VH-VL binders against StAR-related lipid transfer protein 7, mitochondrial (STARD7). Designs and how they scored, part 10

Target 1, 216 residues: StAR-related lipid transfer protein 7, mitochondrial (STARD7), of Homo sapiens (Human) (q9nqz5r112to327)
Amino acid sequence: FQSSGVQHHPPEPKAQTEGNEDSEGKEQRWEMVMDKKHFKLWRRPITGTHLYQYRVFGTYTDVTPRQFFNVQLDTEYRKKWDALVIKLEVIERDVVSGSEVLHWVTHFPYPMYSRDYVYVRRYSVDQENNMMVLVSRAVEHPSVPESPEFVRVRSYESQMVIRPHKSFDENGFDYLLTYSDNPQTVFPRYCVSWMVSSGMPDFLEKLHMATLKAKN

## First folded at step 5 (VH-VL)

Design b30 (framework fv_pozelimab)
Fold by ESMFold2-Fast, scan of step 5:
Structure b30 (fold): chain C 216 residues (1-216), chain A 121 residues (1-121), chain B 107 residues (1-107)
Amino acid sequence: as target 1 above (216 residues)
Amino acid sequence: QVQLQESGPGLVKPSETLSLTCTVSGGSISSYYWTWIRQPPGKGLEWIGYIYYSGSTNYNPSLKSRATISVDTSKNQFSLKLSSVTAADTAVYYCAREGSYRYSWDYFDYWGQGTLVTVSS
Amino acid sequence: AIQMTQSPSSLSASVGDRVTITCRASQDIRNYLGWYQQKPGKAPKLLIYAASSLQSGVPSRFAGRGSGTDFTLTISSLQPEDFATYYCLQDYNYPYTFGQGTKVEIK
């Protein structure tokens, strides 16, 4: 029984998560695809496709939740540390809700064409429950119509929950990231393999290093 | 500075449980990952598993059904139990500290001297 | 599990020689590769982490290079104390896996 160590033992994804089921209510089993010291990565099939929904549970002890959260919201800084970004800009901000609509253009492994995403992100700092939440979802926006230059990703969802070990401004937290995209376009199996073995791990590592560098 | 020392019986009978303890001195066991690695005579190295000071463990799938690693932070020790041993488990057993560079790149920066465990009737 | 293959299994060289040892991963491990030196009867010692980063206190004649699946350890001018077996280790995914080792004998 280790009370101080509980937050360093990631929870296993349940075979079924409330509110996280196929549109037909079918449950798909999570499978672990990577077990690294600072994060675990699971995936499950998206019914009717060769694509996957991904779930990451990670822990850092050398940066604060607020630093990690802020680095993710800093679009200019992300263009500095994320070499795959071709374009990333806020195209609209809703003053009432604080939601932002972003246009993100990213490289994909050759020979795939670059993809672009138009998505709304919402974030909240819940002091009562000691949590930070970041949610993103693909939307349509009249200022960014589809272009033949890029393949538009029309189905994209990302949710990250950050749980501090102590406080938002003290080092140490766990995060749970659930991610899927379904471009409704031919998505080669080798690209799915790249995303699991290289893309996602590389992104998470660079995000952590970017947070450490911003701390200095 | 930091020193690790393995202790346990040098001889274990087939089908019994091998039990080893690593004592850490010159530094705290807290805030680090601690690992067991073995080497059969004349052969290469095999990672057995780790324990984080919080109690979280991970094992080599080849040994997961038989291996248990535990930690006692009050004694600055961590231990390995390996059940149902056979002659194939004869090896020098090392304990080591797992360090990391920017929390991403892992390495073993301090090692015990190793203890030979022979499985023989 | 990720398989790590080293070549050669053994080599002999003279003091002052340039020695190169190779390590190949069965899949892309990026730069998650370390090199360890083991002298007869002793525990392994960390030389290099993150494929190319030299551990504090390790002589500068040791250098690591590579990314993806192919890696090398180079000793630019072999010394008598470099008689040892060298192991690569991938730390990209669990279980951590070592190469089978390369024995360096000084003539």
Scores: ipSAE 0.007, ipTM 0.500, lowest interface PAE 9.8, mean pLDDT 83

Design b32 (framework fv_pozelimab)
Fold by ESMFold2-Fast, scan of step 5:
Structure b32 (fold): chain C 216 residues (1-216), chain A 121 residues (1-121), chain B 107 residues (1-107)
Amino acid sequence: as target 1 above (216 residues)
Amino acid sequence: QVQLQESGPGLVKPSETLSLTCTVSGGSISSYYWTWIRQPPGKGLEWIGYIYYSGSTNYNPSLKSRATISVDTSKNQFSLKLSSVTAADTAVYYCAREGYRDLRWDYFDYWGQGTLVTVSS
Amino acid sequence: AIQMTQSPSSLSASVGDRVTITCRASQDIRNYLGWYQQKPGKAPKLLIYAASSLQSGVPSRFAGRGSGTDFTLTISSLQPEDFATYYCLQDYNYPYTFGQGTKVEIK
């Protein structure tokens, strides 16, 4: 119900408190680039580069937070629902911190070369604050050196917070995803256009469908 | 490892402008928030303000009318100017970096050693 | 501005003792709280962030707990190098505000 007015700012990553005065922003202004039924997408420039940081705010009412969270963590299942995955493997796991290092190889649409990512992923279920968190960023790992077969993405960062409407096991939640990367494509403009118009929406739609299928 | 070092005059006359620079080494100033914090002798810590490497700032309301923080990414430095100083501005001034984890910029993970600025004639 | 109040303002303890310092926020700040250690003549050092997360390189004897308005820092077995003043900091809203500090003196 709350869709009134011109929205030029994404939801604040820190807890929102009504009655507080507006604070000055810490980062550059967000620009809305896509407004879809289940999500809104914003971007802002990364100073000193031709790249963007992206933010997605999404809402689902037909899947549970736990199923959505688990589908993203299940590397074997992702290889089945995400047709762009060439390889996705956990290289190293630290059970104490919840930290995992993954090697991910993905198709990019022709004529772009495939990209690979080596990234550390951390996740947590925060029962006390009723939220689930997923964070990833590119790292170097001696077991996965760069290969001439793929373009290594060296700058990648992704953070997702899932906030239930009711509980982790009942339908309904909001999520906030913030990410940036530099896929070093042959046509950077084309890659940005593809990601916004096709790549991101397609990924989110397939993730939703995969979550629905896993639920049953 | 990232290292921060404050520099500037240790003695400033009342009514003049206090000017300090923080030099960042061992890492890039880009993509981080940088902050100034002060501590009068024998007292607690007071947050002055921050600057994001792109130039966006926020200040403690108690100092906003007098404080200006600026950044020079080409020199890997950021600076504090505090105008119209009085004896109450005598303090050790620290520069620090705000660390980032998850969706939050919410801790000071590296600090300079601090520089004492005395306001006296 | 959010007021941060620490208790006690000072304490004396023996090596090996369990020490607990409390910090109270005037408003709900969720888990936007850090703990900092300051030794005489030195810059503060981050110990705990996000109320309970131990900073890398910090000894495991330090632990943070709490959420909302009530927070604690515990040192499970006090060591000689733990003589210091400890500050809590809320980073929930601007301006960021520190507690007044708790001085830990080892007998």
Scores: ipSAE 0.000, ipTM 0.414, lowest interface PAE 16.1, mean pLDDT 81

Design b33 (framework fv_pozelimab)
Fold by ESMFold2-Fast, scan of step 5:
Structure b33 (fold): chain C 216 residues (1-216), chain A 122 residues (1-122), chain B 107 residues (1-107)
Amino acid sequence: as target 1 above (216 residues)
Amino acid sequence: QVQLQESGPGLVKPSETLSLTCTVSGGSISSYYWTWIRQPPGKGLEWIGYIYYSGSTNYNPSLKSRATISVDTSKNQFSLKLSSVTAADTAVYYCAREGYSGYRSWDYFDYWGQGTLVTVSS
Amino acid sequence: AIQMTQSPSSLSASVGDRVTITCRASQDIRNYLGWYQQKPGKAPKLLIYAASSLQSGVPSRFAGRGSGTDFTLTISSLQPEDFATYYCLQDYNYPYTFGQGTKVEIK
């Protein structure tokens, strides 16, 4: 079990009892919302809003890091397993950096209007540190201007780090996902509740099932 | 196929540490979560905690200060230690495997040991 | 912790009867609910997970339904081997909690 150092998992956010503050007091405390064997979900308030930043730490032992990574990058497959997707298209690819700009339109629970996102996605495989990273953030793109049909989400960030237990092509890994968005409109408390109790858990469940099915 | 077998003392004195071992046969302990669950006589079931084969654990808050679960992958075993026992810890102790379904966010126990009765008495 | 309450605590039934057992969670647990059968002197056996998904090898006469806070287990035509105590389990949040059990006895 001993090799170079001790076996470590990525640090988990501190719960309410411990708190989590940066040197400027900018960071607010993480609150554990759900504690499952396959994932743990935390949230913290976004100052001045009724919205939250979310953090997920998850573990899978029946799929490979590469399968999980590739399923997330496959926009055609996501339209098949994610029933909330109205539209998901790659608008532009940067052949030099490997970055992609996507337009994503998604259902929100009635009576809320559907939202759309224009975001840049960057991904990398770090063989030296045995990690895969997927980062996304909202951007503006001239090919996709705002439309009265949908509420444009202008503040969106997501970062996922995948760490294999063994290798990229053997079953087993941990991942850490940090996610936030601000749809810019008054957000009812019940929508925040839906996101936590239904939206995020359902998405994670479907993503895992989609990865298992892609394996076959 | 997969079988689990508990082993331990039948009788433990108050204030002592209860130690139980679960031996897994017919399958590897690796890549799975393993759980301890207990049942006091005439009562319902109480979840104690789990361990992943890598050593990661989680415990019922009511027992966290006294419970320690460990795993020995070379012996295909995992163990429970419960310190400072009292008569309230008298129960049948089960070990179990957490199984797989299409959606891994659901936790369920698909294989169980037969259970071992532990009586806390002087 | 999430409290699970089962009803009834016990019931008497005859072979061939339709038996319904209920389980109520103290908060919304979506479909994170399992049902387990325990015969005297034996370990519990998984019947249903995710509220309604039948475990492989379990007879189709067992059916689960429900979502949120209210759940039921039905046995459509009770067999002699079905006389047992049944437990629900929520796996929505830690710690995982069981109901107090429902004993199904022969009439």
Scores: ipSAE 0.012, ipTM 0.544, lowest interface PAE 8.3, mean pLDDT 82

Design b35 (framework fv_pozelimab)
Fold by ESMFold2-Fast, scan of step 5:
Structure b35 (fold): chain C 216 residues (1-216), chain A 123 residues (1-123), chain B 107 residues (1-107)
Amino acid sequence: as target 1 above (216 residues)
Amino acid sequence: QVQLQESGPGLVKPSETLSLTCTVSGGSISSYYWTWIRQPPGKGLEWIGYIYYSGSTNYNPSLKSRATISVDTSKNQFSLKLSSVTAADTAVYYCAREGYSRLYSSWDYFDYWGQGTLVTVSS
Amino acid sequence: AIQMTQSPSSLSASVGDRVTITCRASQDIRNYLGWYQQKPGKAPKLLIYAASSLQSGVPSRFAGRGSGTDFTLTISSLQPEDFATYYCLQDYNYPYTFGQGTKVEIK
């Protein structure tokens, strides 16, 4: 049932109003940059930079939440479907929590250097709230020092929440992805444009296709 | 085979609300996006908006202030209401299903269409 | 909104001819383009999706090509049932926008 302030499915991102200036955080307004049938993409400025935080609300009806979730966790399969990956390795697992530390090296548009990330990934299936969650954040790890060959991304955050339409094993779900990074290098504005208009949409599309292929 | 059929009044007076219903047969309305498209006599096609079976909608900005699409899964129907009509709203109105390919699921296309219903706005 | 421009607006052709219709987008839409056929008094019918993918049941004489901003629909050997108006549609961003149509008439 749709009513004022309530949606039939999990809420899609809305323009964030700047709160009181005495609030703990200062939030910028979201700007919609792409409105496709299967997803909506918003961005907002990261204060003091030429970079953006991105938010995606997407819906798929032809794959299950579990299939989509598992494809994202499959590091070996990602190297197969994601042509931009130069290196992707799990360098450490925490036996107790199941959290993983990964080293990821990815191509960037010429003439930019490739970027590398060292990040911790946590994931959970929340049966009580009927959702699956993937969270990643940049960390430092002694086994992977900075290299002059790549630009180390030291500020990276990603959170994806997947909400089934029916169950984890039936087709249909919504997801909400919030993503940001800052490689501490000034990006040409054309690179930011590429990421928004091509990079992010292409990644999401390839992820969906990879999920369909893994299904059979 | 999925079939769509539009129904509604053929004549609507200026300033009134146009109401159209699309009945889906041969398949479930669930799990699909459903759309309205119109075509003024002798002119091209204009996309009006969509509804997902769960109730989520999106509209052409040019019509958003006047258009409302709703779905009734129990009747296997979805409907369009367009308020404050003028002569410019005279058109053949089509309902259609937005399909997807297993190989190209991120690409949208209209795979099944109703036959269309002519709506004339005239006093 | 993304503007879609078709060329030509109309053309005359004979059965057996090779016909090419062009569609241009006002911005890069990658391969998010479909082609639809509309016969007089009938609803449009999907021919091609994702710029080049032939819809099931559509004759192989129809072919779509292109990416970015420039797209073509080719009918390799025109048949009597192919005299119709053809529309391109971008499904890259909302609102979805159609070209103005190309009418293929008998010579």
Scores: ipSAE 0.007, ipTM 0.519, lowest interface PAE 10.2, mean pLDDT 82

Design b36 (framework fv_pozelimab)
Fold by ESMFold2-Fast, scan of step 5:
Structure b36 (fold): chain C 216 residues (1-216), chain A 123 residues (1-123), chain B 107 residues (1-107)
Amino acid sequence: as target 1 above (216 residues)
Amino acid sequence: QVQLQESGPGLVKPSETLSLTCTVSGGSISSYYWTWIRQPPGKGLEWIGYIYYSGSTNYNPSLKSRATISVDTSKNQFSLKLSSVTAADTAVYYCAREGYDLRGSYWDYFDYWGQGTLVTVSS
Amino acid sequence: AIQMTQSPSSLSASVGDRVTITCRASQDIRNYLGWYQQKPGKAPKLLIYAASSLQSGVPSRFAGRGSGTDFTLTISSLQPEDFATYYCLQDYNYPYTFGQGTKVEIK
């Protein structure tokens, strides 16, 4: 059940549909990896690869949707609460749509080299459906060519949907995060193990704490 | 500083409902998760469930059909009801607080405990 | 549910001895493990959380280590007040589960 006191169940993972050997597009079965107080984490294999797509369902009752959303958009604040960030810069911004292209350089655990990402981030507040959406996707940008100093991540996608329990400015919401990337490592089993056991859980927990600190 | 105290009947008849209350003093019940844990005589510890001060709960699947945890923030108390009890429910019942470290830790650990109350299920 | 197995179930030791207790999880729980001390007739007391983090006020002779499935609690120089039963607890998944306990007795 949900920590807000409102009756709500996380979305059930979709069962694998019966297919034949040529049924491209049939969904793989989700498996639960972690069931914690503030969030649940599932994964499913990406066909033809050693990689996974991840899904997180989280609930907070002590911060507002607007505070949580704004903390994620605050690039300067992220550099303060996310110790893995080496560099995080806005390369260009569309003032009308709120779309931004960012260059993000991050530490990876030894023995992996640091990775860099160039991605477009789009966000929207949907008052009619009472939700906030944040979407990110890897792109190429002429101002940020690949560098031998870092491993460029070319396959990166993230979508977060935030649904208030009451309103954007009252405490309590659920979020659903779907995430995948290919860090291009010679140690894929080690990288997957680290991401599941440390990377993703630590990031989500630090994000919540950053939101609590920003509230005060 | 923070103290927890269990209260309730020491003897409950089979098939009846066990009702226990935990009173929190020296600190606010607000903004924390509160838990019930039990220990049958001579045996180990079993987690029963938790409640967040707002009313949200989670239970051990083995007890979920019989257990109800509730909170009363005005009295700084939270309570456990366990229905249809049998001799297997004879145990020392503890209430406890789940700690929280704002510096990057969401590990669930029980930093303050009540002294425990023995409940015997017997006719 | 995740099963936690402690070894040994009991041990006898003298004051000043180094004591090691082990705890094994049936699956990878990363570092979501705590250690608790229980003296006869008393509530358990938190010693260590996050596998290796010492709780404030707990003597430095207590140390936890390990990750994944194998964990240890070490008492570097056993004191008279350390004779107790010790429990590990995984807080990785619900339901949270305790080991069966290790009783540390005077030799």
Scores: ipSAE 0.006, ipTM 0.492, lowest interface PAE 11.9, mean pLDDT 83

Design d17 (framework fv_pozelimab)
Fold by ESMFold2-Fast, scan of step 5:
Structure d17 (fold): chain C 216 residues (1-216), chain A 120 residues (1-120), chain B 107 residues (1-107)
Amino acid sequence: as target 1 above (216 residues)
Amino acid sequence: QVQLQESGPGLVKPSETLSLTCTVSGGSISSYYWTWIRQPPGKGLEWIGYIYYSGRTDYNPSLKSRATISVDTSKNQFSLKLSSVTAADTAVYYCAREGYRSSWDYFDYWGQGTLVTVSS
Amino acid sequence: AIQMTQSPSSLSASVGDRVTITCRASQDIRNYLGWYQQKPGKAPKLLIYAASSLQSGVPSRFAGRGSGTDFTLTISSLQPEDFATYYCLQDYNYPYTFGQGTKVEIK
């Protein structure tokens, strides 16, 4: 990933390596799923599962980095534009660092049970490197024990880096999103297919539309 | 009202470089992707490549080794150079704007096209 | 590259006829498909994007359907100005690829 605004195109994910990389610590190959001027999507297998880690490189030219960043952070607004959300609430905030612990409950396609996530979210605006960063990962929190009503996702990580084309308050930026979750519960192949072909692109599309509406 | 107009020589000799310019009027070249598309006589449409006003480009792999697209924001123009041309490069060349809605891309404004014949 | 195949390559029709053109992708492209109309001597014109979304200013007699690999463009009641060549375009992956075209000719 480039740290300056001079090179606005992040490095492509690692090229496919010949042969299997299935030993501990070795990375699997990235497979390109979609390749468009505004949107590139890659995936790679999570070792020992039929699940994937996803990477998106995207570009928007009609919203500002700050608007897009703020929509990511607005839990009340997300409940309005994301119809899959059953519950989304901030459990705990650290005023100094700005980190937040959230409880998120979401619908999954039938016949899957709904999932819940307890995760810590941390975000920063790096003016020196001209970028905004949002990082999330699953945690345990005593206020939200596991419930038989939902399937708890214990392995979840997300990192988004936003790089302006000009400034945080002018239209145009690139973003790099790396996402994985690995529920301990068996995940049917049709759900994996749904996430790749519909779920991820649809989510990002709704997020973009939500950002456009918010700027009014 | 955005308008696009191609210009350049209508005849290019084999082995030489084809050079075309698209002039954008009625709107700024900024904040959009701009593309070249060609159509050989009696054949269909072939996408050549795009440029974003920042200078970022990508090309059809079939033409990548020979094609260069550049942008001049001060003149509100973008250009195509295609090197080492042969008779197979004879085509009507169109410039177009790539519009988009969320993740869907489309070509919403087109120039009228310019015929380039490769002949000695 | 994703291959786009149209059928038929040409058809003859009369004013008032219902015309259907088919486009098939070599792989799943979801709804990342557009339809373009080209009249002789002119640049193509966008009719439909996202497989079924009608571009503003395009008559409602044009309709797109389909998802995945199989798509259709229907003209419900052909008008004199509709005699043209129609192209599908996939915008799912680079390079963007067009079908070979379907020529709609007067009977």
Scores: ipSAE 0.012, ipTM 0.565, lowest interface PAE 8.3, mean pLDDT 83

Design d20 (framework fv_pozelimab)
Fold by ESMFold2-Fast, scan of step 5:
Structure d20 (fold): chain C 216 residues (1-216), chain A 120 residues (1-120), chain B 107 residues (1-107)
Amino acid sequence: as target 1 above (216 residues)
Amino acid sequence: QVQLQESGPGLVKPSETLSLTCTVSGGSISDYYWTWIRQPPGKGLEWIGYIYYTGSTNYNPSLKSRATISVDTSKNQFSLKLSSVTAADTAVYYCAREGYRSSWDYFDYWGQGTLVTVSS
Amino acid sequence: AIQMTQSPSSLSASVGDRVTITCRASQDIRNYLGWYQQKPGKAPKLLIYAASSLQSGVPSRFAGRGSGTDFTLTISSLQPEDFATYYCLQDYNYPYTFGQGTKVEIK
């Protein structure tokens, strides 16, 4: 009788608890950047670098998991709604695994040069555990050598997990996005961190609006 | 159209618990976050906290030790209890629906407000 | 908590005037800012969210601008029904915080 949609929050990261002593020096404590009811953003330092790994937990109630998932996989549509895209092409597909290699060229704010990414993405729909997963990471590909026209991003990883509140085809889901990259900038790290913290919510808003527009 | 209506005593004695209820009509309580906001006479607005229909809450740290928000989906109502009140808690109390668009939050429907005076 | 400061605290204007109200955040809140209108004895009403997005049903004479720490609300041609107190609200981090308000009163 009641709405059966359940909002699942991730376990709170240990970022706010003292206890940074672990056997692996590679893991760092998560720091909360934004704390909102439908949107939480954390970051943590990547050991040995001046860079951060970011984590977003968010909720949408007005689009379906399948619509949101499919809009992310639609490279032609992304070129229409993402004004920063210079080029986005599927270079290679593995018909058995469903893995795709993409070449993505994107604007960066002045005075930074445009960046290009060559990355492999894999996606899966897990009906048994009621979730959808999209994973990407930078790779090398002989068909797309480094160009002097763009700065090649060699360190890039992204994982998004989408968990429906009800079903893949009913409105409402939570998502967890974990992201890191090194855009090879000569500017101080605070500029890079600010751009990512600002850019990621803006990107997710545009993605949400694109999903709503595709719906009608 | 969605309408919200606050109800509760207009006068509460110091040290007692302030108890208010918001009744939602014209829409389901289960699809949204619901919030309490107060305004002392002649002053600005202060956010108290929110509740989601599943019972998840978040409170303004300044009020967290005293505030409890609860929801009753069968009655389409949510309520605020604020313990150990003082004269500083005298205010118009509003209930509101907390809407959102992607990462932005806003209060799109409000009750008319109810004045609660803390006095002997 | 993020502090929101509005200026001026009050202003006097005539029908047809262009009115500008400012709001400053104590830290970068990007575009996580809303504007609310409150008439005497009434609840606040949402005008603008995301710094510049006009809520459905709100007249186009209302416009929001800004990002980061500095924001403005402009009423391009003040109407009789616009005499009210205006509040900004940051929704960047909990707890949400409001500015102290700007009262727009008739000359």
Scores: ipSAE 0.006, ipTM 0.545, lowest interface PAE 9.2, mean pLDDT 83

Design d22 (framework fv_pozelimab)
Fold by ESMFold2-Fast, scan of step 5:
Structure d22 (fold): chain C 216 residues (1-216), chain A 120 residues (1-120), chain B 107 residues (1-107)
Amino acid sequence: as target 1 above (216 residues)
Amino acid sequence: QVQLQESGPGLVKPSETLSLTCTVSGGSISSYYWTWIRQPPGKGLEWIGYIYYSGETYYNPSLKSRATISVDTSKNQFSLKLSSVTAADTAVYYCAREGYRSYWDYFDYWGQGTLVTVSS
Amino acid sequence: AIQMTQSPSSLSASVGDRVTITCRASQDIRNYLAWYQQKPGKAPKLLIYAASSLQSGVPSRFAGRGSGTDFTLTISSLQPEDFATYYCLQDYNYPYTFGQGTKVEIK
């Protein structure tokens, strides 16, 4: 006999409702691009660009929130499970806040040059509200200047919220990931399509498998 | 091994509500998704919907307005109600467990199926 | 909804034959495809998931191939117990959708 307590409905982005059909005041609406049992993916246009902001809602029932959270923070382990990583290093850690500055170099689909990111990540475990949060944003850092070897991504942000079904140490949780980035060079729209249809789903699949392997 | 067994009336009149129960044995209903699938005589398979042991449901849009799936973890059972039935709802109804590996979903255990005939 | 079309709808074969069944999706589903076998009067049984991964306990004569929109199930040497109806299923998007089935009959 088991009870799951009060199960909150999955948070889903809603199409923004406009009182009028005034296109000048109209906000961009979320468009669902994938609807799977464990995974929902939406996008919306970034005004003035051919790029998108993405939102992912996912549910896992076979791993704990703490394992999933920790796998994402483990840079050495990520280099083992993420084949696209060329380099991933913590450049600076603020002992007081726990904030970290990372340098991440990644393969992009041919014929694109590899990209590098310098970003700060902040994370928190909110026991009172039963949630874990991970936020990342591109920054400049004097120890990692731009290199002609890689294309520097200057605009990048992501936020992930993990909400346990039961506790941080019991299997089952929902997560909501919102992210966007803006590569510094023009690339074909087919590369954007590849990232959505293959890159992002493959990344999330590999992350889930990595979490299961870490659990054992 | 996990076993599933459907139960319910074999005959339902048009306009009434079809009600079926699936009993799970040999394993816990908790931590899994459970599904209903139907097959009209001599035809193919149609997925009806799922329920997670916590009560969260999703229904095939073709049946969303008429279908309700519920779960009773204390009895290790889940159930399907389908309202306003017609002769087109005559089918063998299967309950099944949804297994998964990473992002791939599959039905790894099935009940034997129960024939429901809609007739006056 | 994603439409799944199987061909042929039926085929006749002899024990020992190589049998190939095709399944086509109306859009790119990558490798989110499973194959099920259904014998008369029985529930379907999972054979293959993720387009090519053989379920434990399923004989090695069954093989799945394909990605994107075009998929095949091959039985390399048909056995008497293989006369059945075979269904493909896409698990890429909700609702899950099955092909119409391919019946493998004895010649």
Scores: ipSAE 0.012, ipTM 0.576, lowest interface PAE 7.8, mean pLDDT 83

